# Designs tried in a protein design chat: VH-VL binders against Rho GTPase-activating protein gacY (gacY). Part 31

Target 1, 192 residues: Rho GTPase-activating protein gacY (gacY), of Dictyostelium discoideum (Social amoeba) (q54th9r528to719)
Amino acid sequence: APLEDVINRPDNPGEIPVLFEKGIAYLSRRGLQVEGLFRLSGANSQIKSLRQGFDQGEDVDLEDVEDVHTVAGLLKLYLRELPSPLFPFDLYSSFIEISKGEQTKPQKVESLKLLLSLLPPANKALSKHLFKFLGKVIENSSVNKMNSVNLSIVFAPNLLKDKEGNVMDAVADAQFVNQVVQLILDNINILF
Key: E = the ipSAE of ESMFold2; O = the ipSAE of OpenDDE; V2 = 0.75 times the mean of E and O plus 0.25 times the DockQ between their complexes.

## First folded at step 16 (VH-VL; framework fv_navenibart)

Design z1 (from x4 with heavy chain G107Y Y111S; at its last look DockQ between E and O 0.86; V2 from the best seeds 0.82)
Fold by OpenDDE, look of step 16:
Structure z1 (fold): chain C 192 residues (1-192), chain A 122 residues (1-122), chain B 107 residues (1-107)
Amino acid sequence: as target 1 above (192 residues)
Amino acid sequence: QVQLVQSGAEVKKPGSSVKVSCKASGYTFSYYAMHWVRQAPGQGLEWIGYIYPIFGEANYNAKFQGRVTITVDKSTTTAYMELSSLRSEDTAVYFCARGPYYDEWSYPFDSWGQGTTVTVSS
Amino acid sequence: DIQMTQSPSSLSASVGDRVTITCKASQDISDYVAWYQQKPGKAPKFLIYAASSRQSGVPDRFSGSGSGTDFTLTISSLQPEDFATYFCQQYDRYPYTFGQGTKLEIK
């Protein structure tokens, strides 16, 4: 379901999907100092089951999940399965141009700020919560080994996609997608 | 097309180490997992570990933890598997196998090297 | 670790026969099962993923089915080139694990 539809569900009282609210809460308590958070994979079947539970409006308790990588995987899966990426298709080229451009980093950050302001409200809210949380992950990178570079690699392809793209195109643009997401991660306090 | 070409057969003594290479071509090396799997004579397949070259961090089957090191050279698009403290039971054909693109969180091995026979004998 | 119990260990059949190989997982792994074909002295060949999806280039006579714990590879009409060893694999979680294999021989 579209992100907007999810957050407008009667069983979703907050501004972000309950899945993310609970997931971020869980990982904030249990995952910040786990090496390879978001890089390492959890049990796919469990992730799928959890996703289905949330989709069906079940009161899923993530505290029953022992492996933090499963919850991390759940968040990634949700982002990946959005009908439109967290950064919508129509903004893909704009994000890529920021990365490819010859502007200075401060100029690119300003461009990003403008671009992020164009996100739909639901996307903006989720982006804020996600990146704020990822900022916390980065703060613990000395332990979890997930700095902005590694996190950008993990999240970029799940946040930004070319609507007409294929695997070849995705691979070709990967470095630019990664770069722009890293730029966001490096400037969370400015952008959010 | 995707190609994985492994180094030649090895004969080793117990207690020694072996390092097998896997040269990858035909795809963007950094973004696909490289796994290592072995097969003892007449036996099934056993997963050893994997690495995403873009991260440079390997993950291992606990069975091999402490004895195996998986590395990559991105400049030559080559993956390596080094197994130390070799035992007779390490005698097997060792395969490298390409895993999923890094934004695909679950996917089987779609391409395999030809295998490297490692024989451990006194 | 997840155990993949494959059966039978060996099977004799004739060209044209319908062949079925089964794989049982020690726990529910949804559809995260792959099947491989291996011929002597060669690397495994990727056949099926997601329990029932054929890899590109794999003949239609190969099919996979199942979910949860029970999985099946079926060859609808055995061809001469199909005599080989077949393996199932789970990729639900690490460590990845394989069935012990099924050797398909000519009757």
Scores: ipSAE 0.891, ipTM 0.936, lowest interface PAE 0.5, mean pLDDT 95
Fold by ESMFold2, look of step 16:
Structure z1 (fold): chain C 192 residues (1-192), chain A 122 residues (1-122), chain B 107 residues (1-107)
Amino acid sequence: as target 1 above (192 residues)
Amino acid sequence: QVQLVQSGAEVKKPGSSVKVSCKASGYTFSYYAMHWVRQAPGQGLEWIGYIYPIFGEANYNAKFQGRVTITVDKSTTTAYMELSSLRSEDTAVYFCARGPYYDEWSYPFDSWGQGTTVTVSS
Amino acid sequence: DIQMTQSPSSLSASVGDRVTITCKASQDISDYVAWYQQKPGKAPKFLIYAASSRQSGVPDRFSGSGSGTDFTLTISSLQPEDFATYFCQQYDRYPYTFGQGTKLEIK
């Protein structure tokens, strides 16, 4: 389902998907000190089952989930399966231009501010919640081993996609997509 | 065209170590998982562990934790699996296998090396 | 760890026969099952993923089915090249685990 449709459902009271709200809350309490958060995998069948519960409007209780990596995987799966990515298709080239360009880092950050301001309201809200949480993950990187470089690699393919790209093109662009997401992660307080 | 070419057969004594190499070509090495799987004579397949070269950290089957080290050399696009404290039960053919692009869950492996026979004899 | 129990361990059949091989997981793994064919001295050949999806280039006489805990590989009309050992594998969670194999022999 489109992000806009999910946040307008009667069973979704907040400005972001309830799946994400509950997932961030769970990981804030149990996940920040876990090695390899977002990099290591939970059980795919459990992730699918949880996703289905949220999609059907069930009152899914994540507190019963013992494997932190299953909840982390749930959040990544949600982002990956959005019909329009969190950073929409029509902005993909603009994001890539920032990482490929020869501008100074402060200039690139200013360009990122502009691009993020162009996000639809639902996408802005989810991005703010997600990246503020990822900032907490980075603050704990000495224990969880997930710095901005590692998080950019795990999140980039879930945030940005080329509408017309095949697997060959996606692999060729991966370093530039990773780099621009890393730049966002390095500047969360300025950008959000 | 994806190719995975492994090092040659090895004969080892119990208690020693073996290091098997897997030279990859035909794809962007850093972004695809490299798995190691073994097969004892007349038996089924056993998963050892994997690495994504971009992260540089491996994950292991608990059965082998403490005895196995999986590493990569990005400059030569080569993966390595080292198994220490060898026992006769470690006699097997060892395969490297390419997994999917990072965070793809639809399939486990899409390409296999030719296998490396390791014989551990008393 | 998830145990994959394959049945039968061996099977004799003739060219043209329809055969089925079953695999049971010790826990629900949804459809995260793959099937492989292996000839002596060779690496496994990938046949089926997601329980029922054929890999590119695999003949349509091979089909897979199942979800949850019970899975089946079917070969609808055996050809001479199909006599081999077949394995199921779960990839729902680590460690990945395999069935013990089914040797399909000519009768």
Scores: ipSAE 0.712, ipTM 0.861, lowest interface PAE 1.0, mean pLDDT 91
ESMFold2 (binder alone), look of step 16: mean pLDDT 92; pTM 0.934

Design z2 (from y2 with heavy chain G107H; at its last look DockQ between E and O 0.95; V2 from the best seeds 0.84)
Fold by ESMFold2, look of step 16:
Parts: C-alpha cells; structure tokens; sequence
Structure z2 (fold): chain C 192 residues (1-192), chain A 122 residues (1-122), chain B 107 residues (1-107)
C-alpha cells in the first residue's frame, strides 16, 4: 500500500501509519537502552506476522512482544516495502549529489532543508517522526552503541533507492547514500 | 567471483586457543556478513556466530560461553575466529561463510571457505 | 533455540529415482529454511532458500517445499553426482541451527 493510502484509512487517525506510531512508542519505552537497536535481528517470522496484521487492518498490540529487535525490524521492513521510498525516486539523484559534492557542511545542510521541504506531506510527516526518534537513539548511543554512523548504514538503503537500481548499483552508491543520511542524522534539530 | 580462503590445519593441546583466518575477495568485504560454522567429525553443522565488518560488532551463539571472539581486519579483507580454552570436543572443521548484504534482511550462506581442521588432542 | 529434526539419517537410491528428505522445526519458522549439499571433504554448497527458491545455477531437479514446521527437499531424478550429505538450516532467528544431515548414497 502507498503511504498516502495508509494514512487516509479510517482506522489510521494520525498523520503517520499506526504501525509506526505504535512501533516508535514501544521503542521509546523499551528500546533506547538496548544494545544494537536496529542493527541486531529479531525473529523474521514474527516480524512478518506482525506486518501482515497491520496490513489487514487488525488492531495489533505490540505490548506483548518480548523481543525489542522484532519491533525495530518491523519498522525497517515497513520502510523497505514501501512502493515508493520515503525519500522518493525522483529525489534520489538530488540527495546523492549532496554527498558527492564538495560544498561546505552548512551549504549541504541548506540543500537538505530544501529537498526535505519537497517531500509529499505524508512522507514529510513520517520522516519527522522517524528522525526525531532516531535522535533519541543517538542520545543514548553510549549504552545502545548506535551512533549516527551506524544508524545511517542501517537506514539509508531503506530510505533512498535508485528506481532502476539493482544490488550492484546499490553497492556502488552505498557510501554516498550512507553519507547523506548521516548528514541528516547529525542535523535533526535544524532539519526537523 | 567470491572467494574465501582459510588458514591451514592446526593441532592444539587442551586448554590452549586457536585463531582461524578467512581471507575474502571478489566482493566488498565490509558490506556482507561473515559467519563461522563448525563440523565435528561425522557430525552436523553448528553455527558459532557472525560479524558485519561495516559495524565491527560480532554476535555469538551462547553455547560457546564467551570462549569465542570474531574480528575483522578491513585493510586485509580478513575475518578471524578465535576459540579459547580448547577441549577435545572442539575438534572440528571450522568454516567461514558469507551471509547477506547488510540491507538484505535475512538470507542463508551463499559462499563458504574451504574449511580449517582443528584437532585438539592430548 | 529452534531445533531442526532431519530424516532419514541415511538413504540409498538408484540413478533416476525420486528422493525426498524432510526437516521438522520445533516451532513455526514460516519459510525461513535453506538446504545445502555437502560432498566428502568439501564445504557445503548452497541449494535452496526461502524453503522453495533455487539458488542460481542449481539444477531444476532440486526442489524444496514447506512452510511453518514441515519442510522437504526433493530430487526428482537422481544423477550420479547427487550422492552427498544434505542439510537443512533455519535462518528465522539466532542462533541459526541445522538438521543433523541426510547421507544420500547412489546404489
């Protein structure tokens, strides 16, 4: 399902998917001090089952999920499976050019502000919620061991994709995709 | 072509340690998981643990009770597995195996090293 | 930990036969099962992932099926090069675990 369709469902009262709202709430409560959050894996079958429940419109309760990494994996899976990435295909080259370019950091941040302002409203809302939460993860990195570098590696492939890309294209661009996401993570308060 | 070349056979005394190397080539070393698996004579396969070199942090099978350390050297594209406090039941062939690209979520091992025989004997 | 129970432990068959090897998981692992072939003195060779998807270059005579807890590997028409030991593996969650193996002898 497209992101816009999900947020306009009657059973989705907020501006972001209820899956993300519940997932962020769960991880804010139980995940910020967990080593390897978003890097370590939960149970794949459990993640798939939770995903199917949300897709079918069920009132999925995350409270009973014992494994924090399963909920973290659920959020990553949702982003990966979006028909259009959170940072849309038509902006991919613009994001990559920021990391490839020789501009100063302040200039790159200004370019990022412009690109993020071009996101569709649903994408912008989800990005704000996601990155504000990731900022909290980074604030706890001395315990959870997930700094902006590690989070960029984990999230970048799920946020930006080349429409005509394959595994080899993704590997060739990986450092630039990671770098631009890291720049966003290093400047959350300015950008969001 | 992906290639994993392991260090040679080792004969060890009980109580000592062994460090097996696995030199990788033909792919971007940092981006793929490296797993370690062992096989005792006439037995099945046992998973030891893994590392993604890009993160630098390993994850282990608890059955090895903190006796195992998995590390990487990105400059030589080499992974290492060190097993300490060796016992006779640690006699096995030790394999390195390449796991998924770090964004592939979950996938089994697509390439294996040739194996390193470790014999722990009196 | 997920236990993978593989059967039979050994099997003799003739060239051209259809062979089925089974694995049973101790709990639901959806389709997160792989199959490997191992010849004497060699490392395992990856055959099948996601219970039924063949790796590139694996002959069509190898097929996998199953979901949940019960899984099978089928070789539809045995060839002389197929004698080997076969292992299933779950990769649903850590620690990854393997079946004990099935030794297939061509006779």
Amino acid sequence: as target 1 above (192 residues)
Amino acid sequence: QVQLVQSGAEVKKPGSSVKVSCKASGYIFSYYAMHWVRQAPGQGLEWIGYIYPIFGEANYNAKFQGRVTITVDKSTTTAYMELSSLRSEDTAVYFCARGPYYDEWSHPFDSWGQGTTVTVSS
Amino acid sequence: DIQMTQSPSSLSASVGDRVTITCKASQDISDYVAWYQQKPGKAPKFLIYAASSRQSGVPDRFSGSGSGTDFTLTISSLQPEDFATYFCQQYDRYPYTFGQGTKLEIK
Scores: ipSAE 0.725, ipTM 0.864, lowest interface PAE 0.9, mean pLDDT 91
Fold by OpenDDE, look of step 16:
Structure z2 (fold): chain C 192 residues (1-192), chain A 122 residues (1-122), chain B 107 residues (1-107)
Amino acid sequence: as target 1 above (192 residues)
Amino acid sequence: QVQLVQSGAEVKKPGSSVKVSCKASGYIFSYYAMHWVRQAPGQGLEWIGYIYPIFGEANYNAKFQGRVTITVDKSTTTAYMELSSLRSEDTAVYFCARGPYYDEWSHPFDSWGQGTTVTVSS
Amino acid sequence: DIQMTQSPSSLSASVGDRVTITCKASQDISDYVAWYQQKPGKAPKFLIYAASSRQSGVPDRFSGSGSGTDFTLTISSLQPEDFATYFCQQYDRYPYTFGQGTKLEIK
């Protein structure tokens, strides 16, 4: 379901999907100092089951999940399965252009700020919560080994996609997608 | 097309180390996992570990933890598996196998090296 | 670790026969099962993923089914080139694990 539809569900009282609210809460308590958070994989079947539970409006308790990588995987899966990426298709070229451009980093950050302001409200809210949380992950990178570079590698393909792109195009743009997401991660306090 | 070409057969003494290479071509090396799997004579397949070259961090089967090191050279698109403190039971054919693209997170092994026979004998 | 119990360990069949190989997981792994074909002295060949999806180029006579704990590889009409050893694999979670293999021999 579209992000906006999920947020507007009667069983979703907050401004972000309950899945993310619970997931971020869980990982904030249990995952920040786990090496390879978001890089390492959890149990796929469990992730799928959890996703289905949330999709069906079940009161899923993530506290019963022992492996933090499963919850991390759940968040990634949700982002990946969005009908439109967290950063919508129509903004893809704009994000890529920022990465490819010859502007200075401060100029690119300003461009990102403008671009992020164009996100739909639901996307903006989720982006804020996600990146704020990822900022916390980065703060613990000395332990979890997930700095902005590694997190950008993990999340960029799940956040930004070319609607018309094929696998080859995605691979070709991967560097630029990673770079722009890393730029966001490096400037969370400015952008959010 | 995807190709994985492994180094030649090795004969080692117990207690020594072996380093097997896997040269990858035909795809973007950094974004696909490289796994290592071995097969003892007449036996099944045993997963050793994997690495995403772009991260440079390997993950291992606990069975091999402390004895195995998986590395990559991105400039040559080559993966390496080094196994130390070799034992007779380490005698096997060792395979490299390409795993999923990193944003897919899970996928079977779609491409395999030809295998490297490692014989450990006194 | 997830144990994959494959059966039978070996079987003999003739060209044209319908052959079925089973793999049982020690716990529910949804459909995260792959099947491989291996011929002597060669690397395993990727056949099936997601329990029932054929890899590109794999003949239609190969099919996979199952979900949860019980999985099946079926060869509808055995061809001469199909005599080999077959392996199931779970990729639900690490460590990845394989069945012990099924050797399909000519009767």
Scores: ipSAE 0.886, ipTM 0.934, lowest interface PAE 0.5, mean pLDDT 95
ESMFold2 (binder alone), look of step 16: mean pLDDT 91; pTM 0.927

Design z3 (from y2 with heavy chain G107E; at its last look DockQ between E and O 0.86; V2 from the best seeds 0.83)
Fold by ESMFold2, look of step 16:
Structure z3 (fold): chain C 192 residues (1-192), chain A 122 residues (1-122), chain B 107 residues (1-107)
Amino acid sequence: as target 1 above (192 residues)
Amino acid sequence: QVQLVQSGAEVKKPGSSVKVSCKASGYIFSYYAMHWVRQAPGQGLEWIGYIYPIFGEANYNAKFQGRVTITVDKSTTTAYMELSSLRSEDTAVYFCARGPYYDEWSEPFDSWGQGTTVTVSS
Amino acid sequence: DIQMTQSPSSLSASVGDRVTITCKASQDISDYVAWYQQKPGKAPKFLIYAASSRQSGVPDRFSGSGSGTDFTLTISSLQPEDFATYFCQQYDRYPYTFGQGTKLEIK
């Protein structure tokens, strides 16, 4: 389902999907000190089952999930499966041009601030919650081993996609997609 | 064309170490998982662990934790598996195998090295 | 860890026969099962993923089925090149684990 439709469901009281709200809460309590958070795999079958429960409006209880990597995988899967990515198709080229360009980092950050201001309200709200949480993951990187470089690699394919893209196109663009997400992660306080 | 070429056979004494190499070509080495799997003579397959070169950090089967080290050299597109404190039970053919692209599409191993025979004998 | 129990351990058959190999997981793994063929002295060859999907280039006489804990590989009409050892593998979660193998021998 589109993000806007999910946040308008009667069983979704907040401005972001309840799946994300519960997932971030779970990971804030149990995940920040876990090595390889978002990089290591959870159980694929359990991630699939949890996602289906949320999709059907069930009151899914993440407290029963013992493996933090399963909850982290759930959040990544949700982002990957959005019909329109969190950073929409129409803005893909604009995001990539920031990383490809010869501008200074301060100039790139200013361009990025403007570009993020163009996100639809639902996308902007989810981005803020997600990246503020990822900032906390980075603050704990000495223990969890997930700095801005590692998180950019993990999250970039789930945040930005070319509408015509396939695996070969994604491989060709990977460094630029990763670099622009890393720039966001390095400047969370300025951008959000 | 994906190709994985492993180092040659080794004969080792108990208590020593072995380091097997796997040279990769035909794809962007840093973006795909490299797994290690072994097979004792006449036996099934046993997963050892993996690394994504882009992250540089390995993940291991707990059975081998503490005596296996998986590393990469991105400049030579070569993965390595080192097993220490060798025992006779470690006698096996050791395979490298390419796993999925790092966005974690669930695929089993799509390309395998030819195998490296390691014999541990007194 | 998820145990994969494969049966039979060995099977004798003739060219043209239909054979069935089963694999049981110790826990529900949905359809995250692969099947491999291995000939002596060779690396495994990937046949089936997602329990039932054939890899490109695999003949349609190979089919897989199952979900949850019980999985089956079927070869509908054996060819001379099919005499090999077959393994199932779960890839639902780490550590990845394999069945012990089924050696398919010519009668």
Scores: ipSAE 0.753, ipTM 0.876, lowest interface PAE 0.9, mean pLDDT 91
Fold by OpenDDE, look of step 16:
Structure z3 (fold): chain C 192 residues (1-192), chain A 122 residues (1-122), chain B 107 residues (1-107)
Amino acid sequence: as target 1 above (192 residues)
Amino acid sequence: QVQLVQSGAEVKKPGSSVKVSCKASGYIFSYYAMHWVRQAPGQGLEWIGYIYPIFGEANYNAKFQGRVTITVDKSTTTAYMELSSLRSEDTAVYFCARGPYYDEWSEPFDSWGQGTTVTVSS
Amino acid sequence: DIQMTQSPSSLSASVGDRVTITCKASQDISDYVAWYQQKPGKAPKFLIYAASSRQSGVPDRFSGSGSGTDFTLTISSLQPEDFATYFCQQYDRYPYTFGQGTKLEIK
C-alpha cells in the first residue's frame, strides 16, 4: 500500500507507519550497538510474517523478536516494497544529478535540502524519523561498524529507484545513489 | 556471463593452513555476496561463510569461527577463503558460490566455482 | 540451526519416470528453499528457488513445491541427463543449511 494510505489507516495514529515507529523504538533499545546492524540479515520468513501482521493491522509486538537483524530487515523490507520509493520516482533524476554534479559539498547539501522539501508530507515524515534514527546508528559506529558509508550502501537502493530502470541500470547508478544518501547521512542535523 | 574460477587442488598437513581463491568475472563483483561451501567426500554441502565485497566484512558459520577467514581483493575481483588449523575432517571440495545482490539479501547460489579439492593428511 | 531432512537418500528410476524428492525443514521457513543438481566431479547447479521458481534455462520437467516445512522437487519425466545428486537448501536464515542429498540412479 502507498505510504500515505498506511499512515492514514485508523490503526495508525502517528505520522509514520506504526511498523517504523515500533521498529525504530525496538532498535533504539536493542540494536544500536549490535555489529552489522542493517548489514546482516535476519530470518526472512519471520520478517515477512511480521510484515504481513502489520499489513493486516495486527497488534504486532516486536519485543518478542529476539534477533535485532530481523527487525532491521523488516524496516528494509518495508522500504523496498513501497509502491513508490521513499524518495519518489519523479525525484530520482534530481537526486542523481546532485551526486553527479560538480558543486561543492555545501552546495549539494543545499540542493538536497530543497529536494527533500519537495517530498510528500508522509515521505518527509518517514524520512525524518528514519534518518534521525540512522544518525543514532552512526553515532555508535565504533561498536556496530555501521558508519554513513555502510548505511548508505544498505539503504540507498531501497530509498531511491529509477522507475524505468532495470538491474543493470541500478547497478550503474549505484555509486551515485549511494553517494547522495551518504551525503544525507552525513548532514542529518542540517537536513532534518 | 558469470564465471567463478577457483585455484587448484591443495594437499596439506594437519595443523597447517590453506587459502583458496575464487576469481569472479561477468558481473559487478562488489555488490554480490560471495559464499563458501564445502563438501566432504560422499557427503552433503556445508556452508562456511560469506562476504559482501563492498562491505569487506565476512560472516561465518559458527562451526568455523576462529579458523576461517574470508577476504576479497576488489581490484582483482577475487575472493579468498583461508582455513587454519587444518584437520583430516577438513578434507573436502571447497566451492565459492555467488549469493544475492546486496539489495535482495535473500537469494540462493546461482553461480558456483568449479571447486577446489583440499586434502588434509599426515 | 535449521535442519533440512531430505528423502530418500537414494532412488533408482528409469528414463521417462516421474520422480519426487522431498525435503523437510525443522521449522517454518516459508518458501525460502532452493534445489540444486550435482553431477560427479562438478559443482552444484542451481535449479529452483523460492520453493517453486525455476532458474532460467532449467527444463520445465523440473518443478518445485511446498511452503512452511515440507518441500518437494519433482521431475515429471526423467531424461538421461537427469541422473545426478539433488540437494535442497534453506536460505531463510544463517547459517544456510542443506539437505543431505538424494542420489538419483538409473535403474
Scores: ipSAE 0.885, ipTM 0.934, lowest interface PAE 0.5, mean pLDDT 94
ESMFold2 (binder alone), look of step 16: mean pLDDT 92; pTM 0.928

Design z4 (from y2 with heavy chain E104T; at its last look DockQ between E and O 0.89; V2 from the best seeds 0.83)
Fold by OpenDDE, look of step 16:
Structure z4 (fold): chain C 192 residues (1-192), chain A 122 residues (1-122), chain B 107 residues (1-107)
Amino acid sequence: as target 1 above (192 residues)
Amino acid sequence: QVQLVQSGAEVKKPGSSVKVSCKASGYIFSYYAMHWVRQAPGQGLEWIGYIYPIFGEANYNAKFQGRVTITVDKSTTTAYMELSSLRSEDTAVYFCARGPYYDTWSGPFDSWGQGTTVTVSS
Amino acid sequence: DIQMTQSPSSLSASVGDRVTITCKASQDISDYVAWYQQKPGKAPKFLIYAASSRQSGVPDRFSGSGSGTDFTLTISSLQPEDFATYFCQQYDRYPYTFGQGTKLEIK
């Protein structure tokens, strides 16, 4: 379901999907000090089951999940399965242009700030919560080994996608989507 | 097309180490997992570990933890598997195999090296 | 670790036969199962993923089915080139594990 539809569900009281609300809460308590958070994979079947539970409006308790990588995987899966990426298709080219452009880093950050302001309200809210949390992950990178570079690698493909969706283009643009997401991660306090 | 070309057969003594290489071509090396799998004579397949070159961090089957090291050279798009403290039971054909694109993190092996026979005998 | 119990270990069949190989997982792994074909002295060849999806270039006589714990590879009409050893694999979680293999021989 579209992000906006999920947020507007009667069983979704907050401004972000309950899946993320619970997931971020869980990972904030259990995951920040875990090496390879978001890089390492959890049990796919469990992730799928959890996703289905949330989709069906079940009161899913993530506290029953023992493997933090499963919850991390759940968040990634949700982002990946959005009908439109968290950063919508119509903004893909704009993000890529920022990465490819010859502007200075400060100029690119300003461009990102403008671009992020164009996100739909639901996307903006989720982005804020996600990246603020990822900032916490980065703060613990000495232990979890997930710095902004690694996290950008992990999340960029799930945040930015070309609507054309062919594998060749995705691979070709991978470095640029990674780069722009890293730029966001490096400037969370300015952008969010 | 995707190609994985492994180094030649090895004969080693117990207690020694072996390092097998896997030269990858035909795809963006850094973004696909490289797995290592072995097959003892007449036996099934056993997963050893994997690495995403873009991260440079390997993950291993606990069975091999402490004896195996998987590395990559991105400049030559080559993956390596080193197994130390070799035992007779390590005698097997060792395969490198390409895993999924890194945004999926899990998946089947769509491409395989030709295999490297490692024989451990005194 | 998840155990993949493959059956039978071996079977004999003739060209044109319908062949079925099964794989049972020790726990529910949804559809995260792949099948491979291996011929003597060669590397495994990727056939099926997601329990039922054929890899590009794989003949349609190969099909996979199953979900949860029980999975099946079916060859609808055996061809001469299909005599080989077949392996199932789970990629639900690490460590990845394989079935012990099924050797398909000519009757």
Scores: ipSAE 0.890, ipTM 0.936, lowest interface PAE 0.5, mean pLDDT 95
Fold by ESMFold2, look of step 16:
Structure z4 (fold): chain C 192 residues (1-192), chain A 122 residues (1-122), chain B 107 residues (1-107)
Amino acid sequence: as target 1 above (192 residues)
Amino acid sequence: QVQLVQSGAEVKKPGSSVKVSCKASGYIFSYYAMHWVRQAPGQGLEWIGYIYPIFGEANYNAKFQGRVTITVDKSTTTAYMELSSLRSEDTAVYFCARGPYYDTWSGPFDSWGQGTTVTVSS
Amino acid sequence: DIQMTQSPSSLSASVGDRVTITCKASQDISDYVAWYQQKPGKAPKFLIYAASSRQSGVPDRFSGSGSGTDFTLTISSLQPEDFATYFCQQYDRYPYTFGQGTKLEIK
């Protein structure tokens, strides 16, 4: 389902999907010190089952999930399967041009600030919650081994994709997509 | 075209180590998982572990934890699997196999090396 | 660990026959199953993923089905090149595990 449709469901009282709200809460309590968070895999069948429960409007209780990697995988799966990515198709080329560009990093950060201000309200709200949480993951990177480089690799393909791109074009652009997400992760406090 | 070319057969004594190489070509080496799988004579397949070169961190089947090291050399697009403290039941054909692109997190093995026979004899 | 159990361990069949090989998981793995073909002295060849999806270039006589714990590979009309050992594999969770194999021989 589109992000706007999810946040407007009666079973979704907040400004972000309840799946994300519960997932961030779970991982804040149990995941920040876990090695390879977001990089390592949980059980695919469990992730699918949890996703289906949320999609059907069920009151899913994540506290019964023992494997933190399953909840981390749930968040990634949700982002990947959005019909319109968190960073919408229309903005893909603008994001890519920032990473390809010759500007200084401070200038790129200012361009990012403007570009993020163009996100639809639901996308902006989810981005803020997500990246604020990822900032906490980075703060614990000495234990969990997930720095901004690693998180950019994991999250970039889930956040931003070319609507017209085939698999070969996506592979060719991967470094630039990763780089722009890394720049966001390196500047969370300024951008969010 | 994707190709995985492994190092040649090895004969080893119990207690020693073996390091098998897997040279990859025809794709962007860093972006796909490299798995290692073995097959004892006349037996089924056993998963050893994997690495995504882009992350540089390997993950292992607990059965081999402490005895196996999986590494990569991005400059030569070569993956390595080293198994230490060899014993007779480690006699097997060792395969490297390409797993999914890193955005998929999990998946089957779409390309396999030709295999490296490792014989551990007393 | 997820145990994958194949049945039968071996079978004999003739060219043109239809055969079915089954694979049972020790617990629910949804459809996260792959099938491979392996000939003696060769590496496995990838056939099926997601329980039922054929890999590009795999002949349509190969089909897979199942979800949960019970999975099947069917070859609708055996060809001479199909005599091999077949393995199922789960990729639902680590460690990845394989069935013990089903050897398909010429009768």
Scores: ipSAE 0.781, ipTM 0.893, lowest interface PAE 0.8, mean pLDDT 92
ESMFold2 (binder alone), look of step 16: mean pLDDT 93; pTM 0.951
ESMFold2, look of step 17: ipSAE 0.736; ipTM 0.874
ESMFold2 (binder alone), look of step 17: mean pLDDT 93; pTM 0.947
OpenDDE, look of step 17: ipSAE 0.886; ipTM 0.934

